# Ledger of designs, part 375: VH-VL binders against q0atu2

Target 1, 119 residues: q0atu2
Amino acid sequence: MLDKKARIRTSREYRNVFEKGKRLSGRFLIIYYVENALDNNRFGFITNKKIGMAVIRNRIKRQLRAIVREYQGQVKNKHDIVLVARAGIGKSSFEGMEKDYIAIMKKAGLFARNANKID
Short names: E, the ipSAE of ESMFold2; O, the ipSAE of OpenDDE; V2, 0.75 times the mean of E and O plus 0.25 times the DockQ between their complexes.

## First folded at step 20 (VH-VL; framework fv_dusigitumab)

Design hh29 (at its last look DockQ between E and O 0.60; V2 from the best seeds 0.78)
Fold by ESMFold2, look of step 20:
Structure hh29 (fold): chain C 119 residues (1-119), chain A 122 residues (1-122), chain B 111 residues (1-111)
Amino acid sequence: as target 1 above (119 residues)
Amino acid sequence: QVQLVQSGAEVKKPGASVKVSCKASGYTFTSYDINWVRQATGQGLEWMGWMNPDSGDTGYAQKFQGRVTMTRNTSISTAYMELSSLRSEDTAVYYCARDSGYDSGEFYFDYWGQGTTVTVSS
Amino acid sequence: QSVLTQPPSVSAAPGQKVTISCSGSSSNINANYVSWYQQLPGTAPKLLIYDNNKRPSGIPDRFSGSKSGTSATLGITGLQTGDEADYYCGTWDSSLSAGYVFGGGTKLTVL
């Protein structure tokens, strides 16, 4: 479970990440990310209706939240990060989404070597 | 059978640019990133960067930032690496390699091109 | 230094065993899986070991890999003259400029 402090909550916050941030694509995910002025990371999640029915979109969001929670200790602090689900993500396994996330986060330079050494 | 076939040897003068091609076959070209690695004569391997053929996204080693451009043409399954402002120390064999990242979350290069020799001399 | 450290050369007789070390740091070997590449004279590198200790199809079990802390080791048993090559370790490095790093390479001579 992500803390309320670790969530991107408002339209303005999401817009800032999309307008000011960098973007990297994987097979199932796109990440948008930008430095913030906080002491912590914040995460946002986007699925649209083209991905599928609400039950499918809710499952995907739940799986992505679980993945982010699992690896949050490895993420360099002071970033706002939005995960956007790509079309076709519904055919991916949990492990497939997880590996995609790890790969794009490493290529974005967002994983720290030792999370306890990064504020 | 996965294959990466690179363009032929190049001889360049200092200050010029070189563009090396890497044609992929035997797999879905847009599903795997292409990396570029170089090796000067009698020296070790030096990573230059990655390129995602689907999106065109790139990440370059800091040493090459501003001098290297990695691109592709998906219609012919071909990746390119262009290095500008060449110097004699850029004389090396340049390899393309396919990375495993999206299958495993860990990076290794499972298939390599045969290499392209670039010689920079006055 | 983000570059991984390997001995510049090792040698042994046919039929013997050698090990090749690869020393790194918390930002590379400790945090990420290690791979090994074999480069026969005049050829491109070839993947030999991935995910610390796994062999691709066609690589005999005489080749093995291991990792502990910030160090990785390639083991080769039953040495053959065809094993003469340069060997490189490689892994992702999560330091400031994030990217892939290789060791300096080890020349194996079979006497």
Scores: ipSAE 0.787, ipTM 0.905, lowest interface PAE 1.0, mean pLDDT 91
Fold by OpenDDE, look of step 20:
Structure hh29 (fold): chain C 119 residues (1-119), chain A 122 residues (1-122), chain B 111 residues (1-111)
Amino acid sequence: as target 1 above (119 residues)
Amino acid sequence: QVQLVQSGAEVKKPGASVKVSCKASGYTFTSYDINWVRQATGQGLEWMGWMNPDSGDTGYAQKFQGRVTMTRNTSISTAYMELSSLRSEDTAVYYCARDSGYDSGEFYFDYWGQGTTVTVSS
Amino acid sequence: QSVLTQPPSVSAAPGQKVTISCSGSSSNINANYVSWYQQLPGTAPKLLIYDNNKRPSGIPDRFSGSKSGTSATLGITGLQTGDEADYYCGTWDSSLSAGYVFGGGTKLTVL
């Protein structure tokens, strides 16, 4: 589980990311990201009904949190990042989600220069 | 079988714009980014940018920012690269290439178009 | 000029082994998988190696790739005349200007 301080939790925080942040779409994920004024990154997760039943949505959310946690140390500092699960993610493997996350984060330029964990 | 078929050769004057097309087939067009790479005569490969056919998102090399536009028409599985304010230095073969980054989390180009020669001369 | 550095040319006799180096930095080769492309004269590039050392279908095992630190290497054993081509390394650059980068290319001549 992500540290409490590493999570976007309020509607206001989410709104700020959506309004001021950049948006990029991957195969299974959409990310919104914006710089913050903190010493840490914060992550938010959105799974809506088009993904499937609540059980599926919760599973996807857990998986995304696990992925984010795994690569958290590789992400450039001082960013608020919201992950929005796309409809097709329910049919994806965990590995597929992971690869998509890595790809989209790289495209966004959000991985640190020396991030070689996935190499 | 995956195929990328590009439009024919172009001859342009300096200052003009060129729009090269790349028609994809043999796979789900919206599932893979299309990248554009050019190669001047006798020179190396130069990456220009990527385009997500599903969302239309793009990322351009800094060198081409403000001058390149990558688009797509999903109904005909075709990607486009438009380069404006052409200069003689833009004379090159332009390639579209499929990116399999979403499959691996790393970026590589597994299929390439045949290339489009763009000549810029006064 | 290229972000990744390759020797401009290498040569060897048929049947021999040749290696092509690709030198980068912490933001590209050290941080991302390296790919190699073969470009035969007058043709479009072809993917030769991806993910540092994986071969696409149809690529013979005499082609190999490796990476260590900020450098990558393409190995070709049992050199054939048909291997005469330009070879490019490439990888993602995770710098502030994220994007794909190529090496300058290496011309392989089969003697």
Scores: ipSAE 0.884, ipTM 0.946, lowest interface PAE 0.6, mean pLDDT 94
ESMFold2 (binder alone), look of step 20: mean pLDDT 94; pTM 0.958

Design hh3 (at its last fold request DockQ between E and O 0.69; V2 from the best seeds 0.82)
Fold by ESMFold2, fold request of step 22:
Structure hh3 (fold): chain C 119 residues (1-119), chain A 122 residues (1-122), chain B 111 residues (1-111)
Amino acid sequence: as target 1 above (119 residues)
Amino acid sequence: QVQLVQSGAEVKKPGASVKVSCKASGYTFTSYDINWVRQATGQGLEWMGWMNPDSGDTGYAQKFQGRVTMTRNTSISTAYMELSSLRSEDTAVYYCARDSGYDSGTFYFDYWGQGTTVTVSS
Amino acid sequence: QSVLTQPPSVSAAPGQKVTISCSGSSSNIGADYVSWYQQLPGTAPKLLIYDNNKRPSGIPDRFSGSKSGTSATLGITGLQTGDEADYYCGTWDSSLSAGYVFGGGTKLTVL
């Protein structure tokens, strides 16, 4: 489980990431990220209604949280990171979302070490 | 039938710029990032950066930051690499290559262009 | 001065086996999957091995790859004259300037 301190919760916190941060797009995800003044990382998750009905959006959020939890030990600290699900994510598998996340996090330079989870 | 076909050889003077094109066919151009790699005569491969054709996002090797620009025109499935302030040590064969990152979460170049020779001489 | 170190050359007779080493660090080979590329004289590189030990379709099984710790190895058995080429290892490097890195290359001569 992601701890309360590892979550972006307020509108102000989300706005800071969108306005001050960098962005990178994958096939299914967009990440926005910015350094924070904490000792830890914080994660936020956005699923737009255009992705699908609430059941689908909730499933996707649960899957993204699971992916972030699995790899959080590899993420460089002191970053606020917002994952935005793209419209096509509903056609992806858990594995597809995971590979997309790994690729964009590497290209963003946010992983301290690569996870060898796709062997 | 994946193909990457690059533009022809270029001869440039120091201080000029060069723009190399890479036309993709046989796959969905916007689904894979294009990387640029160069190779000076008798030397090894040197990675220059990646470009996402869907978003236009880029990441450049530090050595080329400020001198390289990677772009695309999705309507003709073509990637571009422009290198400015050319020096004699920029003489090399320049390759485009498709990367696997979104398919696998690991990076390798499964298809390469034929290479474009750029010669910088005064 | 590549980040990944390979011997500059290797030679062996037709029919023999050869190995090509690739030495890196914890920020590259130690943390990520290794690929190998073959470059025949005058041609573009071609993917030979990916994900440490997997072969793309069309690459014969006499080409093999392995990784241990911060080192990777390309193995070639049943050497043929047509195997004369430069061989490069490559992988993602997660250090300060995150990006892709290649070894310096190894010229294989079949005598």
Scores: ipSAE 0.828, ipTM 0.919, lowest interface PAE 0.8, mean pLDDT 92
Fold by OpenDDE, look of step 21:
Structure hh3 (fold): chain C 119 residues (1-119), chain A 122 residues (1-122), chain B 111 residues (1-111)
Amino acid sequence: as target 1 above (119 residues)
Amino acid sequence: QVQLVQSGAEVKKPGASVKVSCKASGYTFTSYDINWVRQATGQGLEWMGWMNPDSGDTGYAQKFQGRVTMTRNTSISTAYMELSSLRSEDTAVYYCARDSGYDSGTFYFDYWGQGTTVTVSS
Amino acid sequence: QSVLTQPPSVSAAPGQKVTISCSGSSSNIGADYVSWYQQLPGTAPKLLIYDNNKRPSGIPDRFSGSKSGTSATLGITGLQTGDEADYYCGTWDSSLSAGYVFGGGTKLTVL
């Protein structure tokens, strides 16, 4: 699980990202991102009712947290980033979500190095 | 099969604008980004930017910021690239290319248009 | 100038093997997957290799790709006259302005 200091937790923090941040859409995700004044990145996750039942939304959120955690070290510092799950994500595989995250983060210029898994 | 068909050759004066079209077929247009790449005569490939046909989001190479506009008409599966304030140095063949980034998490252009020659001369 | 560096030209006789190098930096080849494109004279580029070493359908196995550190290599065995073309490497660059970058291109001549 993501460290508490790496999480966007308050409504005010979320509002700041949505109001001041940039927005990019991927296939399954939309990201909002803005620079912060901290020494670390913070991530937020939104899975609303269009995704499906609460069980599905919670599963998706867990998966997104896992993805973010996996690539956390490659993300440029001092950013608040909110991931919004799109409606089709419920039918996607974990790998599909991961690839979408990577692609959109790259396009946002938020990855510093080695943004893909080594194989 | 996947196809990208571009508009015909253009001849423009310096300072004018050119708008090249790229019609996609054989796949879901909104599922893949369209990139634009140009090539001056006898020169190499130069990436210009990407456009997400679903959201309309774009990302342009720094060199073309403020001068290039990438758009789309989803109803006819067509992408557009408009370049303004044309200079002689903009004379080149312009290609649209499909990006498979969302499928792989990596960026490569698996399908290309046939190219559109744009000539800028006085 | 191109962000990625390729030799301007290479040449070999039919049936021989050739290699084309592509040198970059930690922000591009060192950070992402490399693709290769073949451009026959007067035609649009064609995807030849993606994800460092994967071939799209229809590309014969005599074309190969590899990557190490900040460099990539395209290998062509059993060279044919039809292989005479320009070859470009490309990858995503994560520097100041994220975007795709190409090599300068290599002209392959079949002797």
Scores: ipSAE 0.913, ipTM 0.956, lowest interface PAE 0.5, mean pLDDT 95
ESMFold2, look of step 20: ipSAE 0.792; ipTM 0.911
ESMFold2 (binder alone), look of step 20: mean pLDDT 92; pTM 0.947
OpenDDE, look of step 20: ipSAE 0.903; ipTM 0.952
ESMFold2, look of step 21: ipSAE 0.806; ipTM 0.909
ESMFold2 (binder alone), look of step 21: mean pLDDT 92; pTM 0.948
ESMFold2, fold request of step 22: ipSAE 0.820, 0.821; ipTM 0.917, 0.916
ESMFold2 (binder alone), fold request of step 22: mean pLDDT 93, 93, 92; pTM 0.952, 0.951, 0.948
OpenDDE, fold request of step 22: ipSAE 0.907, 0.908, 0.907; ipTM 0.953, 0.954, 0.953

Design hh30 (at its last look DockQ between E and O 0.62; V2 from the best seeds 0.73)
Fold by OpenDDE, look of step 20:
Structure hh30 (fold): chain C 119 residues (1-119), chain A 122 residues (1-122), chain B 111 residues (1-111)
Amino acid sequence: as target 1 above (119 residues)
Amino acid sequence: QVQLVQSGAEVKKPGASVKVSCKASGYTFTSYDINWVRQATGQGLEWMGWMNPDSGDTGYAQKFQGRVTMTRNTSISTAYMELSSLRSEDTAVYYCARDSGYDSGEFYFDYWGQGTTVTVSS
Amino acid sequence: QSVLTQPPSVSAAPGQKVTISCSGSSSNIGANSVSWYQQLPGTAPKLLIYDNNKRPSGIPDRFSGSKSGTSATLGITGLQTGDEADYYCGTWDSSLSAGYVFGGGTKLTVL
């Protein structure tokens, strides 16, 4: 699991990311990202009812948290990042979600300059 | 089969704008980003930027920031690249290319248009 | 001028083997997979190698790719006259200005 300090928790924190952050869309994910005043990154996850039943939404959240945790050390520091699951993500494989996350984070320029190989 | 078909050659004067089109077929247009790459005569390939046909999101090379605009019309599966404030150094063949990054997490261009020659001269 | 460095030209006789090098840095080749493109005279570039060493359908196995550290290499065995072309390496650059970068290109002449 992600460290407690690496999580976006409050409605105010989410609102700040949505209002002041940048937005990029991938195939299965949308990310909102903004610089923070901390020494660490924080991640938020949103799965709405359009994705499916609660069991599906919870599964997707677990999978996204696993992906974020796997690549957390390669993300540029001092960012708040919210992942929003798109409607089609329920039909994607874990690998598909992972590749989509990597692609969108690269396009956002959020991986560290000297990051290790992620493929 | 996947195909990218570009618009015809253009001749422009310095200071003008040019808009090149790229019509895609043989796949789901909104599932893959379109990139633009140009090549001056006798020179190498130069990446200009990417465009997500689904969201309209773009990312431009720093060299072209403020001068290039990449758009799309999803109803006809067509991508557009507009370059403004043209100068003689913009004379080149311009290519559109499909990006398969969402499939692999790595970026490469698996299909290319035939190219569009843009000539900028007084 | 190009972010990735290639030799400007290579040459060999038919049937021989040639290699084309591509050198970069930790932010591009060191962090991302390399692709290779073949451009025949007067034509658009064609994908030759992706993910360092994978061949698209239709590309013969006499074309090979490898990557080590911040460098990549394209290998061509059994050289044919039809292989005379320009070859470009390319990859994503994960710097502050994230984007795709190409090598300067290598002109292959078949003697």
Scores: ipSAE 0.897, ipTM 0.949, lowest interface PAE 0.5, mean pLDDT 95
Fold by ESMFold2, look of step 20:
Order: structure tokens, then sequence, then C-alpha cells
Structure hh30 (fold): chain C 119 residues (1-119), chain A 122 residues (1-122), chain B 111 residues (1-111)
């Protein structure tokens, strides 16, 4: 799981990303992202009821969190990033969500070779 | 059969704009990005940017930022690239190319249009 | 100057083999998969190799690709006169401004 400091928690924090951030759409995901004033990234996840029942939405959130955790070391710091599940995401595989995330993050310029300066 | 068919050759004066079209067939147009690549005579390939036909989202190479606009009309499965403030250095063949798709995680161009020659001369 | 470096030309006799190198950096070839494109004279480019070493349908197995570190190699065996073309490597570059980059191209002459 992501650390609590790496989570977008409040309605004001989410609103800031939607109002001031950039938006890119993939096949299964939409990302909104904006530079923050912190030294770390924060992630938020949105699955609305149109996606399906709670069990489906919880599975999708769990899968997206796992994907974000796997690649978090490659993400350029100082960004608030909200992942919004598109209506068709329930029919995707974990691999399909993962590849979609990778492609969107590359297109957004949010992956970097030196995101963490640790030898 | 996947096909990308581009509009015909254009001759323009410096300072003008050009808009090249790329009509797609044989696949679901909104499922794959369209990229634009140009090639000056006797020179190599130069990537200009990508466009997502479903959302209309774009990403442009820094060299063209502010001069290029990539759009589409999904009802006729057609992508467009418009380049403004043309210079003689913009004389090239312009290609549209289909990206490998959203769920590949990798970027490569599996189908290309035939190319559109744009000549910029006074 | 091209972000990815290729030799400007290579040549070999029919039936022989050649390799074409593509040198990049940690932000492009080192971080992303490599593709190769063939451009016959007067035609649009055609995909030869994707995902470092995979061939799309219709590309014979005498075309091969590999990647090591920040370099990639296209191999062509059993050279034919119809292989005379320009060859380009390409990959995503994850550095500032992020985008796709091509090598400068290599002209293959079959003599």
Amino acid sequence: as target 1 above (119 residues)
Amino acid sequence: QVQLVQSGAEVKKPGASVKVSCKASGYTFTSYDINWVRQATGQGLEWMGWMNPDSGDTGYAQKFQGRVTMTRNTSISTAYMELSSLRSEDTAVYYCARDSGYDSGEFYFDYWGQGTTVTVSS
Amino acid sequence: QSVLTQPPSVSAAPGQKVTISCSGSSSNIGANSVSWYQQLPGTAPKLLIYDNNKRPSGIPDRFSGSKSGTSATLGITGLQTGDEADYYCGTWDSSLSAGYVFGGGTKLTVL
C-alpha cells in the first residue's frame, strides 16, 4: 500500500487537482495532475458507482493502488495525481490497466530516469 | 486492411499555414493514437507529436510547440495536422502513423500514411 | 544532431549479412523498448521490429533485433537487392519534454 503522506485525502486537495491540473485520457484511465509544493507525490483514486457495484469498484481501486505502488519510484516528484477509472475499466485485465497507466504516465512526462537520486 | 490515406501535396508561402488530413480505415479509429512525423528531402525522420482520437488529447515535440495543432473528426475517421508560421525549413514530406494502441505500454508505429509533400517557397 | 546515433551507411554483397547499430542513453533506449523502420526509396517507412526483437506479421525472420544497455542492433541476413533502403531506430525518450525520437538513419547499399 501507499503511505498515508502519499495520498490525496481532502475534497479541497482533489478539487485543486481537477481545477488547476492537466488531464490526459487513456483507454481505461483518465489522469489529472498538477505540481504540488511538497517533496513527494500524492495519489488519489476515483471509481464512481457507474463502474459497478462496490465489490467491483473496490477491486479496481486495489489493482490501481498496486500498479501505482509498483511504479512509484519512477514517478517525477512534487505532483498530485488523481486516477479516474473510465466506464469500461471493469472489463480490463490487470495487465491492461498496468500498460494503460504506463502509457499515460509517459505521455504526461511524469516518468523520469532520475526521479529518485539514490545510487 | 488498415489504411491511412493522406491529402495531396501543398505549396505554401512563408508565414502561411498548412493543414494535412489523414483518413483512417480498417480499424476502430478511436482505439489508437495518430502520430505525425516529417522528413525533409534527403533527411531523417522527425517526430512531431501524438493525438488521441477518442479524447482529442495531444502531446507535441518541443520544437513544434506553439506552431502545430493536431485534431480529428471521429465521424469521418480523419486526423489533421496544422502547422502555422511556415518557413522554408518546413519543406518536407509529412506522414501520419498509427500508434501501437493504449494498452501496449510501448510506442511504435505499425501503419503509416503515404505521405504529403509540403513545399514552402517565396 | 540526432538523439539516437546510427552509422550513416553500411554496405554488403547479396547473400551476406549486416548489422546496424543504434546508440542512445539511459532516458531512451535504456528505459524504453526499441523499434526499427525500413524506408524503401520514395516510400513511407514500414515497421520491421518492435519491442526490441519482435517482428510484425509479414516480416521474414532474416530481420532481427536486439538491445543491450543503451544500444540496439538490427541484423539482416541473406541480403537481397530489395533490402536497399534507409533504416531508422526509434524509441520513447523519458527525459525533459518526453517524446518519441528517431535515429539519424542508415543507408544500406547492396553491392
Scores: ipSAE 0.643, ipTM 0.881, lowest interface PAE 1.6, mean pLDDT 90
ESMFold2 (binder alone), look of step 20: mean pLDDT 93; pTM 0.955

Design hh31 (at its last look DockQ between E and O 0.59; V2 from the best seeds 0.73)
Fold by ESMFold2, look of step 20:
Structure hh31 (fold): chain C 119 residues (1-119), chain A 122 residues (1-122), chain B 111 residues (1-111)
Amino acid sequence: as target 1 above (119 residues)
Amino acid sequence: QVQLVQSGAEVKKPGASVKVSCKASGYTFTSYDINWVRQATGQGLEWMGWMNPDSGDTGYAQKFQGRVTMTRNTSISTAYMELSSLRSEDTAVYYCARDSGYDSGEFYFDYWGQGTTVTVSS
Amino acid sequence: QSVLTQPPSVSAAPGQKVTISCSGSSSNIGANAVSWYQQLPGTAPKLLIYDNNKRPSGIPDRFSGSKSGTSATLGITGLQTGDEADYYCGTWDSSLSAGYVFGGGTKLTVL
């Protein structure tokens, strides 16, 4: 689970990422990302109603949060990152979502676990 | 059955541009990135960039940023790489390659085009 | 001046074993899976090993790969004259200009 500081919470914060950020598409996910003025990362998650009923959308959001939590130590700090589930994500597995996340985060240049070792 | 077929050899003068095509068959073109790699005579492989045929998203190696453009036409399953302001150092074989790393979350090139020789001479 | 360092050449007799090293850094081999490519004279490269140690269909098990820390190794046993080729390691580099990188290549001579 992400703590309160690591969450994008308001519509204004989401709009900032969509309007000012860069966008990359994977098979199941789209990421929007922008540098922030904080000392930490913040993550947001969007599941459209077209994906399915609320129980399905909530399961997908929990799976995406688990994936982000697993890899958050590799993410370069000072970024706001919104994960948008694509309409076809319901056909994917947890492993498929995870692989997609890894690939698009690498393409975005957002992974740097071993690049900056010293706090 | 997966096949990448590239356009024919090109001879160009310095300062010109070249556009190499790469036609894909035997798989769903929009499901895999196309990467471009070049190789000067007697030298090693040099990665140029990736292109996502579904979205049109690209990422270019810094050396080529500003001179390279990677595009596609999904209706004919064809990727393109255009290199501008050609110099003699750009004389090389240019390859397209399919990136199947999405299957594992890592990047590797499992199918390659036959290569396109581009010669830049005065 | 390749990001990944390989010996320029190696040689061994038919039937022998050879290894080819690939040395990188924490931002490439240390953080990402390594692939190996074989390039026979006058041909396009061919994928030989992916995800550090996996073989595509049709690649015999006398080809092997391994990774330790920031270094990777390609092993070839039972050498055949048809194995004479250039061999390249490749991986993603997660540095500021994120992208794919190749080693400088190793020419294998079977003699």
Scores: ipSAE 0.671, ipTM 0.885, lowest interface PAE 1.5, mean pLDDT 90
Fold by OpenDDE, look of step 20:
Structure hh31 (fold): chain C 119 residues (1-119), chain A 122 residues (1-122), chain B 111 residues (1-111)
Amino acid sequence: as target 1 above (119 residues)
Amino acid sequence: QVQLVQSGAEVKKPGASVKVSCKASGYTFTSYDINWVRQATGQGLEWMGWMNPDSGDTGYAQKFQGRVTMTRNTSISTAYMELSSLRSEDTAVYYCARDSGYDSGEFYFDYWGQGTTVTVSS
Amino acid sequence: QSVLTQPPSVSAAPGQKVTISCSGSSSNIGANAVSWYQQLPGTAPKLLIYDNNKRPSGIPDRFSGSKSGTSATLGITGLQTGDEADYYCGTWDSSLSAGYVFGGGTKLTVL
């Protein structure tokens, strides 16, 4: 589970990421990311009703949090990052979601050097 | 079968722009990024950038920032690469290539176009 | 000039084994999987190896790949005249300017 300080929690924090951040789309995820003034990264997660029932949305959120936690140590510091689940993610495997996250984060240049755990 | 078919050879003068097309078939066009790679005569491969056909997102090599534009037309499964302010050093064969990064989390080019020769001369 | 370093040329007789090295840094080969491409004269590059040591369908097991630290190696056994080509290594670079990088290429001559 992500630490409380590693989570985007307020509407104002989310709004800041959406307004000032960059956006990149993957197959199952969209990420919004912006530099912050902290010494740590913060993550936010968004699922909408187009994904499916509440049970499905909650499952997706748990899976995304697990993925982010797994690779948290490899992400460059001082970033606020919001993950938005796309409609097709409900039909994706956990591994598919993971690969998509990795690809997007690499394209965004957010993985630190020596991030070779995925190899 | 997966195929990438590129447009024909181009001859341009310095300062002009060139736009090369790459038509994809045999797979879901919007599910894989398209990359562009060029090769000057007798030289090695040079990566130019990637384009996501679904979102239109792009990432360009720093060398080509401000001079290259990668776009797509999803209705005809075609990717485009436009290079402006051409100079003699831009004379090369330009390739489009499919990227399977979303499948593996690693980037490699599993299918290539046949290449488009672009000649820049006065 | 290339981010990844390859020997400019290698040569061997038919039936022999050759190896092509590819050296990089912690931000590219050290952090990402390596791919290899074969380019026959006058043709487009062809994927030969991906994910360090995996072969696409249609690529014979005479071709092998390995990675250790910040270096990668392509191995070719039972060399054939048809293997005469240029070979390029490539990988993602996880630097501030993220992007794909190639080696300078290696010309393989079959004697």
Scores: ipSAE 0.871, ipTM 0.941, lowest interface PAE 0.6, mean pLDDT 94
ESMFold2 (binder alone), look of step 20: mean pLDDT 93; pTM 0.955

